# Ledger of designs, part 35: miniprotein binders against Putative cysteine synthase

Target 1, 336 residues: Putative cysteine synthase, of Sinorhizobium fredii (p55708)
Amino acid sequence: MLHTTVTQLIGQTPVMSIDVPGRNATLVLKIEKNNPGGSMKDRMARSMVIAALQDGRLPPGGTIVESSSGNTGTGLALAALEFGLRFIAVVDHHAAPDKIRMMRALGAEIRYVEGDFREDEVAVVERQRLAAQLGAQLPGALFMNQSDNPANPEGYTGLVDELVAQLPDGIDAFVGCVGTGGSMTGISQRLKRNNPAVRTIAVEPAGSIVFGKPGHPYYQSGTGTPAGDEVGKVLDYGCIDEGVQVTDTQAFETARYIARRKGLLVGGSTGGAIYKALEFIGAGKLTGTVVTTVADGGEKYLGTIFDEEWMAKRRLLDPAIAAQLDGWLFGKARAA
Key: E = the ipSAE of ESMFold2; O = the ipSAE of OpenDDE; V2 = 0.75 times the mean of E and O plus 0.25 times the DockQ between their complexes.

## First folded at step 18 (miniprotein)

Design h6 (from e1 with L14I; at its last look DockQ between E and O 0.92; V2 from the best seeds 0.88)
Fold by ESMFold2, look of step 18:
Structure h6 (fold): chain B 336 residues (1-336), chain A 116 residues (1-116)
Amino acid sequence: as target 1 above (336 residues)
Amino acid sequence: SPEERMEQAYRYMIRGRFDEALKRLEEVVKENPDHPEALYNIALVYFFEGNDEKSIETFERAIEVDPSNVLYWLWLAWLLHRTGRPEEARKVLEEALQRFPESERLKEYLERRKEE
């Protein structure tokens, strides 16, 4: 099909499989890094903007406001460009400069929260407060409010439709990352509507508070809910069979392993989801077709996850992780 | 039912399935050619597909069917302006001002157009 707009390039992403020798399971990766903005967030960004335009909350030529210096900001910048809207991204001074430059290149207006915040301060609350304030005060503006916006999880129903068409023999499990809860909720609810027996496993960073564990700092970006922030209201715990934690070391070493052994550069949260999927398969807890998403690409993490010095300084290197992955992917089948 | 087709079209719209959204909306309009909300959504789908010309034509039709909805006027004026037809956009806004002199939506739109 010959498309004429960038937002029409969102979705219809490929799948690839990784066989797990000696187990009755196949790990299937949905390649969401292939979206034009580089992540699955393109889907929810388009969904939120279309919903707001359709119901009149956002007027023609209006202004989108959101607290994001990451993938959601990129997706909203793309949608704003295509639909003739302004986009104000509310950030703090801890945002990575290259992520800010990417949003600017896509036409976003950058608004910094006032003051200087230490890394251990809860700047997220202040960013959301300013975004809500701008949405309320500027004429024709609307705070998208991704964490509490039903169009966020709704934006992922098309992903499931694609998976069903791509995997006609069925889907037995989904292992997904949980941040705001939008993708985990949207994908899991749709999968369970199609097949109530599907297993849904939500993966959060160790130190994230989504499933009630004690909070502590973590390096994984674009996933989890850090201490001091609120769990997104869009998250439906009822569609999640199990919540589990993955350490930064497990997530990042897995991302590095997949790059070296499969030639696929995946982001840190994807490494965590893959690690947990393989762990569950290796323990005999998941069988059949097990799906996870490549939420974004490793290209965004070349200065961190894929930088040996960066990893070493933070004591995130652990050869035992590669040995575990070798055992799951090249070793003998394990006794149940 | 028409209500069911409208809901299906909305769900297709937010998923970016614009051809499927149009098919459902066109079925509603074939049954009721003067359905203003269906015409509104058809105009939006044309806009989302990048077909500004058909979007403009469909908003003109929506206004003909229901001239009381200021949002249709704002969309038409905005589309005319962005497609290089500012004199036509001005005429649409002049008529909208006569019909809706106290509309806060219209005042808000004009205020944004002044902002630099």
Scores: ipSAE 0.862, ipTM 0.951, lowest interface PAE 0.6, mean pLDDT 91
Fold by OpenDDE base, look of step 18:
Order: C-alpha cells, then structure tokens, then sequence
Structure h6 (fold): chain B 336 residues (1-336), chain A 116 residues (1-116)
C-alpha cells in the first residue's frame, strides 16, 4: 500500500528474535522505535487525538495540550500536524534538548513551567497544572491528560493484533515497562483476551512507586511513577501478573550491551525490560515466546546512556551486568 | 447490529485502520442511508485518510440529513477553508450563525478564525 500521510506509517513494526541458549525460550523484540516519531507513543497519541475529534471534545482546527518529556509530545506533534491542529507541549527544565528540538521541528509550541527546581527534581505536578490551565483557558483547546485517558491503552490494541499475526505459534509472556500504564494495560488486556494463559510482567525503575515500593530518585526517563506523583488511572493492575523493579545500572548497561552485541540501539526503559526478561528466562520463570517492546531508540540517548563520561559521573557503570548478560545469552561469560 | 458496527468502526478508527472502519460504516449506511452518525463518521474517516474532497461531500450529506448538529457545520466550514474555498466556508458559517445564534462552540470557532 502506498501511504500518503505520516500517521499511516504508524504500526506494522518488525519483530526480531534473540535466542536464549540452553532454555526453552525465545526473546522477541517488537521494534516500536520504527514508528515515524521514533517510539510506541505514536500509537496512543494518534488514538487520543482521533477519539477527541470523533466525539467532539476537540473541534476541527482546535488546540491540543499535553505535559510530556518527549515521546508523547512527538507523537502528538505528528497527529496535530496531519489533522490541522495546534499543539502545545508543556515541559520543564529537565527535558532533553533533542526531544524539544524534535517537537519544535514538527511544529509544536513549547511552554516551560516556571520556578526554581533542583536538577534532580521532576516538576511533574507543575507541568500537569499548567497543561490543565492552558486546556481550560485557550479557545478550542483540550488537555489530553494521557495518564487518565482511556484512548491511551486502546491505542495499543493494534500492536497486539500485529504480534499475533507475526507469531503464529503463540505468545507465552509479555514483559513491558510501566509509566502511565497505558501500554502495559492495553497490551496485557488484549493478550489475555486472546490467551488467558499469557504471563504479563510489568517493569518499573527502582525508586518508582507503582507497585508500592518506597520512592527515590532514578535516572530512567519516561517510565515509572516518581515519588510525589500519582499512578495513572489507565493502569489496570488486574491484567498484570507480576510487578518488578529494575535499577538504572541494569537498564542502561543492558541498553549498551544490546548495541555492542546485537547492533540495535534501544532506549533505557527497553534495556530494563530486556534485562528482566532475560533474568526471568535464566531463572526458568518464563518459557516459550517472551515478547518485549523496543519502546524507543538509543539514538535519543547518545549523550547520556551511551556516553561513557555521563555514565561514569553518575556511577552507573557496572561491567558485571555485561558478564551476566553473556551468561544468559551465550551460556558463559565472554571475554570483553 | 448497527450499534455494534458503529462501535467496531470507532475501534478501527483509533487504530488507524480506516479501510476497515469505512467498511463497517458503509454497511450501516446501506441499511439506513440517512443515518446521520454513520455519515458523520464516514466523513471523518475520509478526512483522516487525507481525502478532503470526499469528506466535504459527506459532511454536506450529513447536514442534509441532520442540520441540527452544529459540529457538522463547523467541520464543513473548516474543511472548505483548508482546501482553499474561503467563500464557500463563509456562506456555511453565515447559515450556521442563523441556525445556531447562541452556540458557544460556533462563537469560539469564529474567534479562533479571526486570530489565524
């Protein structure tokens, strides 16, 4: 099919398998970084915009407003551009400069929250407040509120349909990251509807509060719920069999490892999901076809996760992670 | 049922499966050619596919069937303007103002258009 719009390029992403020797298991990566905005968030962004237009909450030529660190904002910028909407992204001083540049390149208006925040302080509450204010004050505007928007998880149902078609022998487990909870809920519910025996594992950063553990700062971006924030209403705990935590070091070293050993640039949250998937497989807790999404690409993190100095300064490097991954993927540690 | 088809169409729309959405909606219209909500959604599907001309034609039909929905008028006017037909858009808006003099949505739309 010859596509004529950018949003038509969303979905139908490829899958790549990683064999796990000595185990009756295969790790399958759904390559969502191949969406036009570079992440799986393109799916839910399109879904939320179409839903709002369809039911009249958003008028033709209206304005969408959202608080975003980057991936959601990029997805919304694409949808806004295609459907003739104005998009205002509300960001804080911690937003990655390249993510801001990408949204601006796609025509997004950037609004910064005001205030004195520490470098390690996420101004999530202030961003949400400002976004809600703009949505209420601007004529024809709508605050998308992704964490509480039912069109968020619904936007991932098509991803499951693709996976089912791509994997005719079936899916035995899904290991996903949990942020707002949209992707985890949407994917897990649909998978279980097709096969109730599917195991679903939700991965959050150490320091996230989604599963009731004490909150503390973490470097993983776009995933988890930090202390002081609230878990998104879209998250359905009933479709999650197990919630687990992954450290920044485990996540980032795994992302670095996948680049070096497999030639695939994956983001930090994806690194964490892959690490936990392999850990579960290695322990014999998961067997068969285990699916993980490559939520975004490592290209967005070249100056952080993939920068030796950046990692070292924050004491995030640990060669033992690479050795552990070698053990799972090759049955023994390889020489560096 | 028509209601089930409408719901299925909606689910296909939000997933970007516009061909499947259109198929479900056309089945509804085949059974009821004057179904205003089905026509409305067909018009939206054409818009989402980038077919503005078919969208315009379908919104015109939707208005003929149900002229009481201000949203149909706004979509038609907006699409006409977007496709370089400003005089036609103006006429649609003038008629809408006569039909819906107290519509806050219409007033808001007109205010935004002045700022553009």
Amino acid sequence: as target 1 above (336 residues)
Amino acid sequence: SPEERMEQAYRYMIRGRFDEALKRLEEVVKENPDHPEALYNIALVYFFEGNDEKSIETFERAIEVDPSNVLYWLWLAWLLHRTGRPEEARKVLEEALQRFPESERLKEYLERRKEE
Scores: ipSAE 0.862, ipTM 0.949, lowest interface PAE 0.5, mean pLDDT 94
ESMFold2 (binder alone), look of step 18: mean pLDDT 82; pTM 0.780

Design h7 (from e1 with M13I; at its last look DockQ between E and O 0.94; V2 from the best seeds 0.85)
Fold by OpenDDE base, look of step 18:
Structure h7 (fold): chain B 336 residues (1-336), chain A 116 residues (1-116)
Amino acid sequence: as target 1 above (336 residues)
Amino acid sequence: SPEERMEQAYRYILRGRFDEALKRLEEVVKENPDHPEALYNIALVYFFEGNDEKSIETFERAIEVDPSNVLYWLWLAWLLHRTGRPEEARKVLEEALQRFPESERLKEYLERRKEE
């Protein structure tokens, strides 16, 4: 089919399998970085905008407002452009410059929160407040509020339909990252509807509070719920069989490893999910077809995760992770 | 049932499966040609697919069936303007103002258009 709009390019992403020697298991990567905005968030962004237009909560030619660090904002910018909407992205001083540039390139208006924030302080509450304020004050505006928007998880049902078609022998497990909870909920609910025996593992950063562990700072972006924030209402704990934590080092070293060994650039959250998937397979806790989404691409992290100096300065490098991954994927530690 | 078809269509729309949505909506309209909600959703599907002309035609039909919904008028006016038909858009808005003099949605729409 010849596509005529950018939003038509969303979905139908490829899958890639990674064999795990010595185990009755295959790791399957759903390559969501291939969406036009470069992440799986394109799906839920389109869904939220369409739902708002359909319901009349957003008028034709209206304004959408959201607090976003990048991926959601990019997805919303695409939808706004396609459907003739204005988009205002509310950001803080910690937003990655390249993510801001991408949203601006797509026509987004950028609004910064005001205030003296520490470099390590996430201004999530202030961003949400400003976004809500703009949504209420501007004529024809709507605050999308992704963490509490039911159209968020609904946007991922199509991803499952694609996977089922791509994997006719069935899916035995899903290992996903949890941020707002939209993708984890949407994917897990649909998978279990098709097959109640599917195991679902939710991965959050060490320092995230989603599963009741003590909060502390972490470097993984776009995933988890930091201390002082609230878990998104869209998250359905009932569809999650197990919640686990992954460290920044495990996540980032895995992303670096996948690039070096498989030639695939994956983001940090994806690195964490892959690490945990392989850990579970290696321990015999997961068997069969294990699916993980490549939520975004490593191209967005060339100056951080893939920068040796950036990693070293933050003491995030650990060669033992690569050795562990070699053990899982090749059965023997490759003598570096 | 028509209700079930409508619900299925809504789900397909949210998933960007516009072809499947349209198929179900057309079945509803085949059984009830004057179903305003089905016509409204068909018009939206055409818009989401990038077919503004068919969307305009379908909103016109939706208004003929149910002229009491201000949202249909706003969509029609907006699409006419978007497609380079400003005089027609103006006429639609004038008629809408006569029908809905106290509509806050219509007032808001007009205010936004003045700023553009």
Scores: ipSAE 0.807, ipTM 0.929, lowest interface PAE 0.7, mean pLDDT 93
Fold by ESMFold2, look of step 18:
Structure h7 (fold): chain B 336 residues (1-336), chain A 116 residues (1-116)
Amino acid sequence: as target 1 above (336 residues)
Amino acid sequence: SPEERMEQAYRYILRGRFDEALKRLEEVVKENPDHPEALYNIALVYFFEGNDEKSIETFERAIEVDPSNVLYWLWLAWLLHRTGRPEEARKVLEEALQRFPESERLKEYLERRKEE
């Protein structure tokens, strides 16, 4: 199909399989890093902007505001450019420089929260407060409020339609990351409408509070709900069969493993989802077609996850993770 | 029903499935050619697809059918500006001012345009 706008390039992303034949499962990766903004967030960003324009909350030529130093910000910058809007991204000084440069290249205006935060400290609450304030005070502005915005999960229903067409033998499980809950909710609800028996596993960082565990700092970006923040209203716990935690080490070492073994550069949260999917398959808890998303690419993490000094300094390296993954994928048990 | 088709179209719009949305909206307009909300959404779909000229034509039709909705006037004026037709945009805004002298939406739009 010949498209005339960049937002028409969102979606229709490919799938890639990794067979796990000794465990009667196939891990299917939905390659959402192929979206024009580099992540699955392009889908929800377009959906939120369209909803606000359609219902009149956002005027033509208006301003969108959001708390994001990552993929949501990039997706919103892309949508704002295409639909003739201003975009103010509220960030903190720990934001990855290349993510800020990407948003600026797409025309975003950057607003920094004030305050000194340690690197492992998440300032999401302060960013959301400022974003809400700007949306309320600036004329013609609207805070997108992704965590409470029903257009967020709606933006992912097309992803499921694609999966159903791409996987004619059906989908037995979905393992997805949970941040705001938008993608987890949107994908899981739609999958269960197609097949109520599908298993849905939500993966959060260790230290995230989505499933009631104690909060502590974590390095995984774009996922989880940190201590002091509230779980987003868009999250539908009723469509999630199990919530689990993944450590930064497990997530990041898995991302590095997939790069070395498959040539696929995935982001840190994707590494976490893959780790838990393989763990569940290895334990016999999931069989058949198990889907997860490659939510973004590893290209954005070359200075962090894929930098050995960065990992070592934070005590995130653990060679035992690769051995564990070998055991799950190839039946190489924990023996000698 | 037309209400069901409008809801289906809205869901397709949110998913970026503009061809499917347009088909549902065109069915509504076929049964009621003066359906203002359907014309509004058709105009938006053309805009989201990058077809500014068809969007402009459809907003003109929406205003013809329902001249009381200030949002249609704001969209038309903004699209005319965007496509290099500022004199036509000015005329649209002059008429909107006479029709909607108390509209806060119109006031906000005009002040933003002055500073740009």
Scores: ipSAE 0.834, ipTM 0.946, lowest interface PAE 0.8, mean pLDDT 90
ESMFold2 (binder alone), look of step 18: mean pLDDT 82; pTM 0.768

Design h8 (from e1 with S55A R90E; at its last look DockQ between E and O 0.93; V2 from the best seeds 0.89)
Fold by OpenDDE base, look of step 18:
Structure h8 (fold): chain B 336 residues (1-336), chain A 116 residues (1-116)
Amino acid sequence: as target 1 above (336 residues)
Amino acid sequence: SPEERMEQAYRYMLRGRFDEALKRLEEVVKENPDHPEALYNIALVYFFEGNDEKAIETFERAIEVDPSNVLYWLWLAWLLHRTGRPEEAEKVLEEALQRFPESERLKEYLERRKEE
C-alpha cells in the first residue's frame, strides 16, 4: 500500500528471531524502533490524540501539552504535525539534547521547567505540574497525561494483532519494560485475551518503585517509576505474572552486546528486557516463543550507552555481562 | 448492533486501522443514513487518512442531519480554512455564531484563530 501520511507509517514493524542453543526457546524481537518517530511510543501518541479529537476534549486545531523525556514527545510531535495541532513539550535540563532537537525539528515547542536540579534528579513532579498548568491556561489546550490516559494502553492493541499474524505457531511469553505501564498493560491484556496461558514478565530498573522495592537513582531513561513519583494509573498489575528488576549495567552492557554480536542498535530499556528474557530462558523458567519489543534504537544513545568514556566514568561497564550473554546465546562460557 | 459497531470502529481508529473503522461505520449508515454520530466519525476517519475534501463533505452532511452540535461546525470551518477556502469558512462561522451565541467552544475557537 502506498502511504500518504507519516502516521500511516506507524506499525507493521518487522520481527527478528534469536535462537537460544540448548533450550526449547526462541527470543523474538518486535522492531518498534522502525516506527517513524523511532519508538513504540508513536502508537500510543497517535491513539491519545485521536481519542481526544474524537470526543471533543481537543478541538480542531488545538494544542496538546505533555511532559516527556523524548520518545512520547516525538510521537506526539508527529501526530500534532499530521493533524494540524500545536504541541508543547515540557522538559527538564536532563533531557537528552538529541531528543529535544528531534522534537524541534518536527515543529514542537519546548518549555523548560525552572529550578536547580542535580544531574541524576528527574524533575518529574515539576514537569507534570507545568504541563497541567499550560493545559489549563491555554485556550484549546489539553494535557495528555500519558500515565493516566486510557488511550495509552489501547494504542498497543494493534502491535499484538501484528505479532499474532507474524507468529502463527503462537506466543508463549512476553517480556516487556514498564514505565507508565501503558505498553505492558495494552500488550499483556491483549495477549492473554487471545491465550490465557501466555506468561507476562514486566521489567523495571533497579531503583524503580513499580513493584514495591526501595527507590534509588538509576540511569535507564524512559522506563520505571522513580522515587517520589507515582505509578501510572494505566498500569494493570492483574495482567502481569511477574515483576522483576534489571540493573543499569545489565541493561546497557546487553544493548552494547546486541550491537556488537547481532548488528542491531537497541536502547537501554530494551537491553534490560533482553537480558531478563535470556536469564529466564537460561534458567528454564520460560520456553517456546518469547517476545520482547525493541522499544527504541541505540542511535539515540551513541553518546551515552555506546560511549566507553561515558560508561566508565559512571562505573557501568562489566565484562562479565558479555560472558553471561555468550553462555546463553552460544553455549560457550567465554573462558575468563 | 449499531452501538457495538460504533465501539469497534472507535477502537480501530485508535489503532490507526481506518479502513476497518470505515467499514463498520458504513454498515451503521447503511442501516440508518441519518445517524449523526456515525457520519461524524466517518468524517474524522477521512480527516485522519488525509482526505480533507471527503471530510468536509461528510461534516456538511452531519450538520444537515444534526445542526445542534457545535463541534461539527467547528470541524467544518477549520477544514475549510486549512484547505484554502477561507471565505466559506467565515460563512460557516457566521452561521454558527447565530446558532450558538453562548458557546464557549466557539468563542475559544475564534480567539485562537485571531492568534494564528
Scores: ipSAE 0.878, ipTM 0.956, lowest interface PAE 0.5, mean pLDDT 94
Fold by ESMFold2, look of step 18:
Structure h8 (fold): chain B 336 residues (1-336), chain A 116 residues (1-116)
Amino acid sequence: as target 1 above (336 residues)
Amino acid sequence: SPEERMEQAYRYMLRGRFDEALKRLEEVVKENPDHPEALYNIALVYFFEGNDEKAIETFERAIEVDPSNVLYWLWLAWLLHRTGRPEEAEKVLEEALQRFPESERLKEYLERRKEE
């Protein structure tokens, strides 16, 4: 189809399969890195902005505000540019310079929080406080508040429509990352409406507090709820059959494995989702068609996950992970 | 029902399925040509898919049907400015000022225009 706007290029992303025949399973990757902003967050960003314009919370020519130096920020910058809005992205000084440059290239205004933070520390609470303050004080401004915004999960229902058309033989399981809960909720609710038997597995970083575990620092970006922040109100725990944690090492070594073995550069959170999907398949807990998303591309992580020195300095390398993955992909299910 | 069509259209808008949203909204307008919320959403769908001319025409129709909703006037004025028709935008704003002299939405819009 011939589109005339960049926001119309969001969605309609391809799928790729990895067969696991010894386990009676196929892992299907929904390639969300192909969205124009490079991630699945483009869908929710468009949804949140459209909802706010439609119901009048955001006036024509107004200002959107959000706490994000990552994929949500890029998606909101795209939507703001297309719909004639200003966008203020609230960030801290740990934000990757290239992520900031991308948002600036799309017309975003950058606002830094004040305070001293360590490199591996997330200043989420302070960023969210400033974003809420700006939304309240600037005329015609609105804090998108992705974690509590019902238009966030609604933006992902089209992804499921695409999957159903692309996989006519059905979907047996979905393994997805959980940050705010938007994509996990939106995808899982719609999948279960179509087939209540579908299994839904939510993956969070070890150190994330989504499923009630104590918080600690982690390097995975764009996923999880760190200590000091609240779990997003958009997360519907009722549509999740199981919540699990994945370590940074497991996630990042899996991203590196997939790049080398399949030629597909995936982001860190995607590596975590793939690791857990294969672990569940390897344990016989999932069979049939198991879907996960390539939420963003590894191209954004060349200076981190795909930099051997960066990984080694942080003690994130573990060659045993590749052996685990080989065993799950090429091993046979145990006789019951 | 019309209520189901409106809800379907809203959900299609959030998914970026503007063609499907428009189909549902046009079914509502076919049964009730003076449905103000349906006209408003049709205008928005045209705007979201980059069809500013049809958005303008549809907001004009929404104002004819319900001249009391200041938001329709603000959208029309803003779209006229955006498309290089500032004299028409000023006429819309002059009429809006007479109709809505105490509107906080209108005051906020005019203040932002001055600072831009």
Scores: ipSAE 0.874, ipTM 0.958, lowest interface PAE 0.6, mean pLDDT 91
ESMFold2 (binder alone), look of step 18: mean pLDDT 83; pTM 0.788

## First folded at step 19 (miniprotein)

Design k1 (from h8 with R15M; at its last fold request DockQ between E and O 0.92; V2 from the best seeds 0.88)
Fold by OpenDDE base, look of step 19:
Order: structure tokens, then C-alpha cells, then sequence
Structure k1 (fold): chain B 336 residues (1-336), chain A 116 residues (1-116)
């Protein structure tokens, strides 16, 4: 099909399987980095904008406002450009420079929160406050509020339909990251409606508070709920069979490993999900077709996750993770 | 039911599956050619697909069926302006002002246009 708009390029992403020797399981990666904005967030961004236009909350030619670490903002920038809207992205000093550059390249207006913040401090509350303020004060503006927007999880239902078509033998488990909760909810609910026996595992960073563990700082971006923030209302705990944590080291070393061994550049959150999926398969807790989304690409993290100096400075390197992954993917004989 | 088809169409719109959305909306219009909400959503789907001309035509039809919804007028005017038809857009806005003199949405739209 010959597409004529950028938003038509969203979805219909490929899948890639990874064989797990010695186990009755296959890991399937849904390659959402192939969306035009480079992440799965393109889906929910389009959904939220369409919903707001459809019900008149956002007027034609209006302004959308959102607090974003980058992926959602990029998706919203695409939708705004396509549909003749303005977009204001509210960011803090921790926002990845390349993600900001992407949003600007797509015509987004960038607004920084003001204040003295620690280098490791995410100004989530201030970002939300400023975004809400701008949404209320600017004529024709709407704050998207992705964490509490029902159109967020709805944007991922189509992803499941694609998966079902791509995997005719069925899906036995889904392992996904939880940030706002939109993708986890949207995907898990739809999967379970089709097959209630589907096992759903939600992965958050160690230090995230989504599943009631003590909060502490972590380097994984765009995933989890940090201490002092609130879990998104869109998250449905009822569709999650198990919530688990992954460390920064596990996540980032896995991302690095996948690049070296499989030639696929995946983001940090994806590395974490893959690590946990393989851990569960290795332990015999998951069998059959296990699906994980490649939420975004490693191309966005070449100066961080894929930079040895950056990793070393933060003490995030651990060669034992690669050995563990070798054990899961090639058997114990290779890990020795 | 028509209501169920409308809901399904909406869900497909959120998924970006506009072909499926149109299919369901067209079924509603087939049963009720003067269904304004169905026409409105068809117009939006055309817009989302990048077909501004069909969107304009469909919004015109929606207004003919139900001229009481200011949002239809705003979309029509905006699309006309976007497609390089400013004189027609102005005519639509003038008529809208006559029909909806107290509309805050229309006032806001006009104010924003002056700033552009």
C-alpha cells in the first residue's frame, strides 16, 4: 500500500522471534521502534489526539500540551504536524537531548520547567503542573495528560490485533514495561479478552513504586513511576498477573547484549523486559509464545547505554549479565 | 445496532484503522442518510486520512443535515482555510457568526485566527 501521510506509517510493525534452546518457549519481539516516531508511543499519541478532536475538546487548529520525556512528545509532534495542530512539550533538564532535538525537528515548541533540581531528580510534579497550566491558559489548548487519558490504552488495541494475525498459533504470555500503564493495560486487556489464559508480566525499574516497593533513583527512562509521583490512572492492575522489577544494570546490559548478539538496537526499557522474559522462560515460569515489545530503539541511547564510558562512570556494567543471557539463549555449555 | 456500529467505528478511529471505521459509518448512513453524527465522523476520518476535499464535502453535508452544531462550521472553515480557500472560509465564518452569536468556541477560534 502506498501511504500518503506520516501517521499512516504507524503500526503494522514486524515481529522477530528468538529461539530459546532447551525450553518449550519462543520469545517474540514486536518491533515498535519501526514506527515513524521511533517508538510505540506513536500509537497512543495518535489515539489521544484523535479522541480529543472527535469529541471537540480540542478544536481544529488547536494546541496540544504534554509533559514528556521524549517518546510521547515525538509521537504527539507527528500527530500535531499531520493534523494541523500546535504542540508544546513540557520538559525538564533530564530530558534526553536527542529526544528534544527530534521534537524540535518536528515543529514542537519546547518549554522547560524552572527551578533548581538535582541531576538525578526528575521534576515530574512541576512538569505536570506547568503542562496543566498551559493547557488551561492558552486558547484552544488541551493538556493530554497521558497517565490519566483513557485514549492512551485504547491506542494499543490495534497492536494486539496485529499480533494475533502475525501469530496464528496463539500468544501464551506478554511481558511489558509499565510507565504510564497505558501499553500494559491496553495490550493485556485485549489479549485476555481473546484468551483469558494469557499470562501478563509487568516490568518496572528497581526503584519504581508501581508495585509497592520502596522508591529510589534509577536511570531507566520512560518507564516506571518514581518516588513522589503517582501511578497513572490508566493502569489496570486487574489485567496484570505479576509485577516484577528489573535493575538498570540488567536492563542496559541486556540491550547491549541484544545489539551484539542479534544485531538489533533496543532501548533500555526493552532490555529490561527481554531480560525478565528470558529469566521467566529459563525458570520454566513461562512457556509457549512469549511476546515482548521493542518499545523504542537503541539509536536514541548511543551516547548512554551503548557508551562504555557513560556506563562505567555510573557503575552500570556487569559482564555477569551477558553470561547469564548466554546461558538462557545458548545453554549452560556456552555460558561456561 | 447503529449505536454499536458508531462505537465500533470510534474504536477503529483510535486504532488508526480508518477503512474499518468508514465501513461501519457507511452502514449507519445507509440506514439513515441524515445521521449527522455519522456524517461528522466520516468527515473526520477523511481528514485523518489526508483527504481534505472529501472532508470538506462531508462537513458541508453534515451542516445541511444539522446546522445547529457550531463544531461542524468550525471544521469546515478551518479546512477551507487550510486548503487555500480563504474567501469561502470567511463566508462560512460569517454565516456561523450569524447563527451562533454567543458561541464561545467560535469567538475563541476567531481570536486565534487573528494571532496567526
Amino acid sequence: as target 1 above (336 residues)
Amino acid sequence: SPEERMEQAYRYMLMGRFDEALKRLEEVVKENPDHPEALYNIALVYFFEGNDEKAIETFERAIEVDPSNVLYWLWLAWLLHRTGRPEEAEKVLEEALQRFPESERLKEYLERRKEE
Scores: ipSAE 0.881, ipTM 0.956, lowest interface PAE 0.5, mean pLDDT 94
Fold by ESMFold2, look of step 19:
Structure k1 (fold): chain B 336 residues (1-336), chain A 116 residues (1-116)
Amino acid sequence: as target 1 above (336 residues)
Amino acid sequence: SPEERMEQAYRYMLMGRFDEALKRLEEVVKENPDHPEALYNIALVYFFEGNDEKAIETFERAIEVDPSNVLYWLWLAWLLHRTGRPEEAEKVLEEALQRFPESERLKEYLERRKEE
């Protein structure tokens, strides 16, 4: 179809398979980096803005406010442009300059929290507090509040409808990243309504507190819940069969592996989801059609994940990861 | 039921499946041509699809059916201004001021226009 708006380009993303014949499994990648803003967050951003306009919380020509310097911010900037809204992105001085420039190029107004906090947990809380204040105080403004907004998970139900149409033989498992919980919840709930037997595995960074593990710093962006922050209220633990952690090394080395072996540049959190999906397949815990999302593209990480010096300085390189992945992809299942 | 069709349309709107949303809303309007909420949502779907002219026409119909909802007036005025029809937008706002002199939504909208 011939589309007339950029928000109409959101969704209808392709799938790509990686067969694992020695393990009786196929890993299917839903290519969400192909959304116009470069990530799956375009879906939830559109959903949240439409919900707020429809129920009158956000007036015509109003202002949306959100605490984000990442993929959610890009998605909201796109929606704001198309629907004639202003967008205020609340950030701190730790935000990457290129991410700020991208939001500005899309028309976002940038608001910095005051202070130079050394603990990210404090900065996240202050950013959210300021976003809520701006939403309450500025005329015609609304804080989207992605972590506590039911339109966030609702924005992903169309992704599942696409998957069902693209994979008519069925879906046996979904392995997804968990940050706010919006995509994990929205995808898992809809998949289980179609097939209650589907396995759903949530992947968080090692150091994230979503599944009750001790908090510590991690480099994976756009995923997890750091110590000092609260788990997103949109997360429905009841639709998740298992929560697991992935280290930065595992995630980033897997992203690098997929780039070299398949020509697909994936983001760091996607590398983590792929690593855990293949680990479960390799252990015989998952068989059949196993779906994960390519939540964003590796093009955003050329100066980090795909920069040998950046990785080496942070002690994130580990050649053994590629050997593990080779064993899972090409090896036959053996006795444990 | 009309309520089920309205809920289905809403869910399709959140998915960005505007054609499916419109189909459900048009079924409601076929049974009740003067359904103000269905007309409101049809107008929004046209707006989300970038069809400002059909959105304007549908908001005009929604106002005709239910002139008491100030939000319809604000959408109409805003769309008229956005599409290069500012004299018509001001006429809509003038009538809205007569009908809703104490509306907080209208006061908030007028305050924002002053600062634009």
Scores: ipSAE 0.878, ipTM 0.958, lowest interface PAE 0.6, mean pLDDT 91
ESMFold2 (binder alone), look of step 19: mean pLDDT 83; pTM 0.780
ESMFold2, fold request of step 20: ipSAE 0.856, 0.859, 0.864; ipTM 0.951, 0.953, 0.953
ESMFold2 (binder alone), fold request of step 20: mean pLDDT 83, 83, 82; pTM 0.787, 0.784, 0.784
OpenDDE base, fold request of step 20: ipSAE 0.872, 0.865, 0.873; ipTM 0.954, 0.951, 0.954

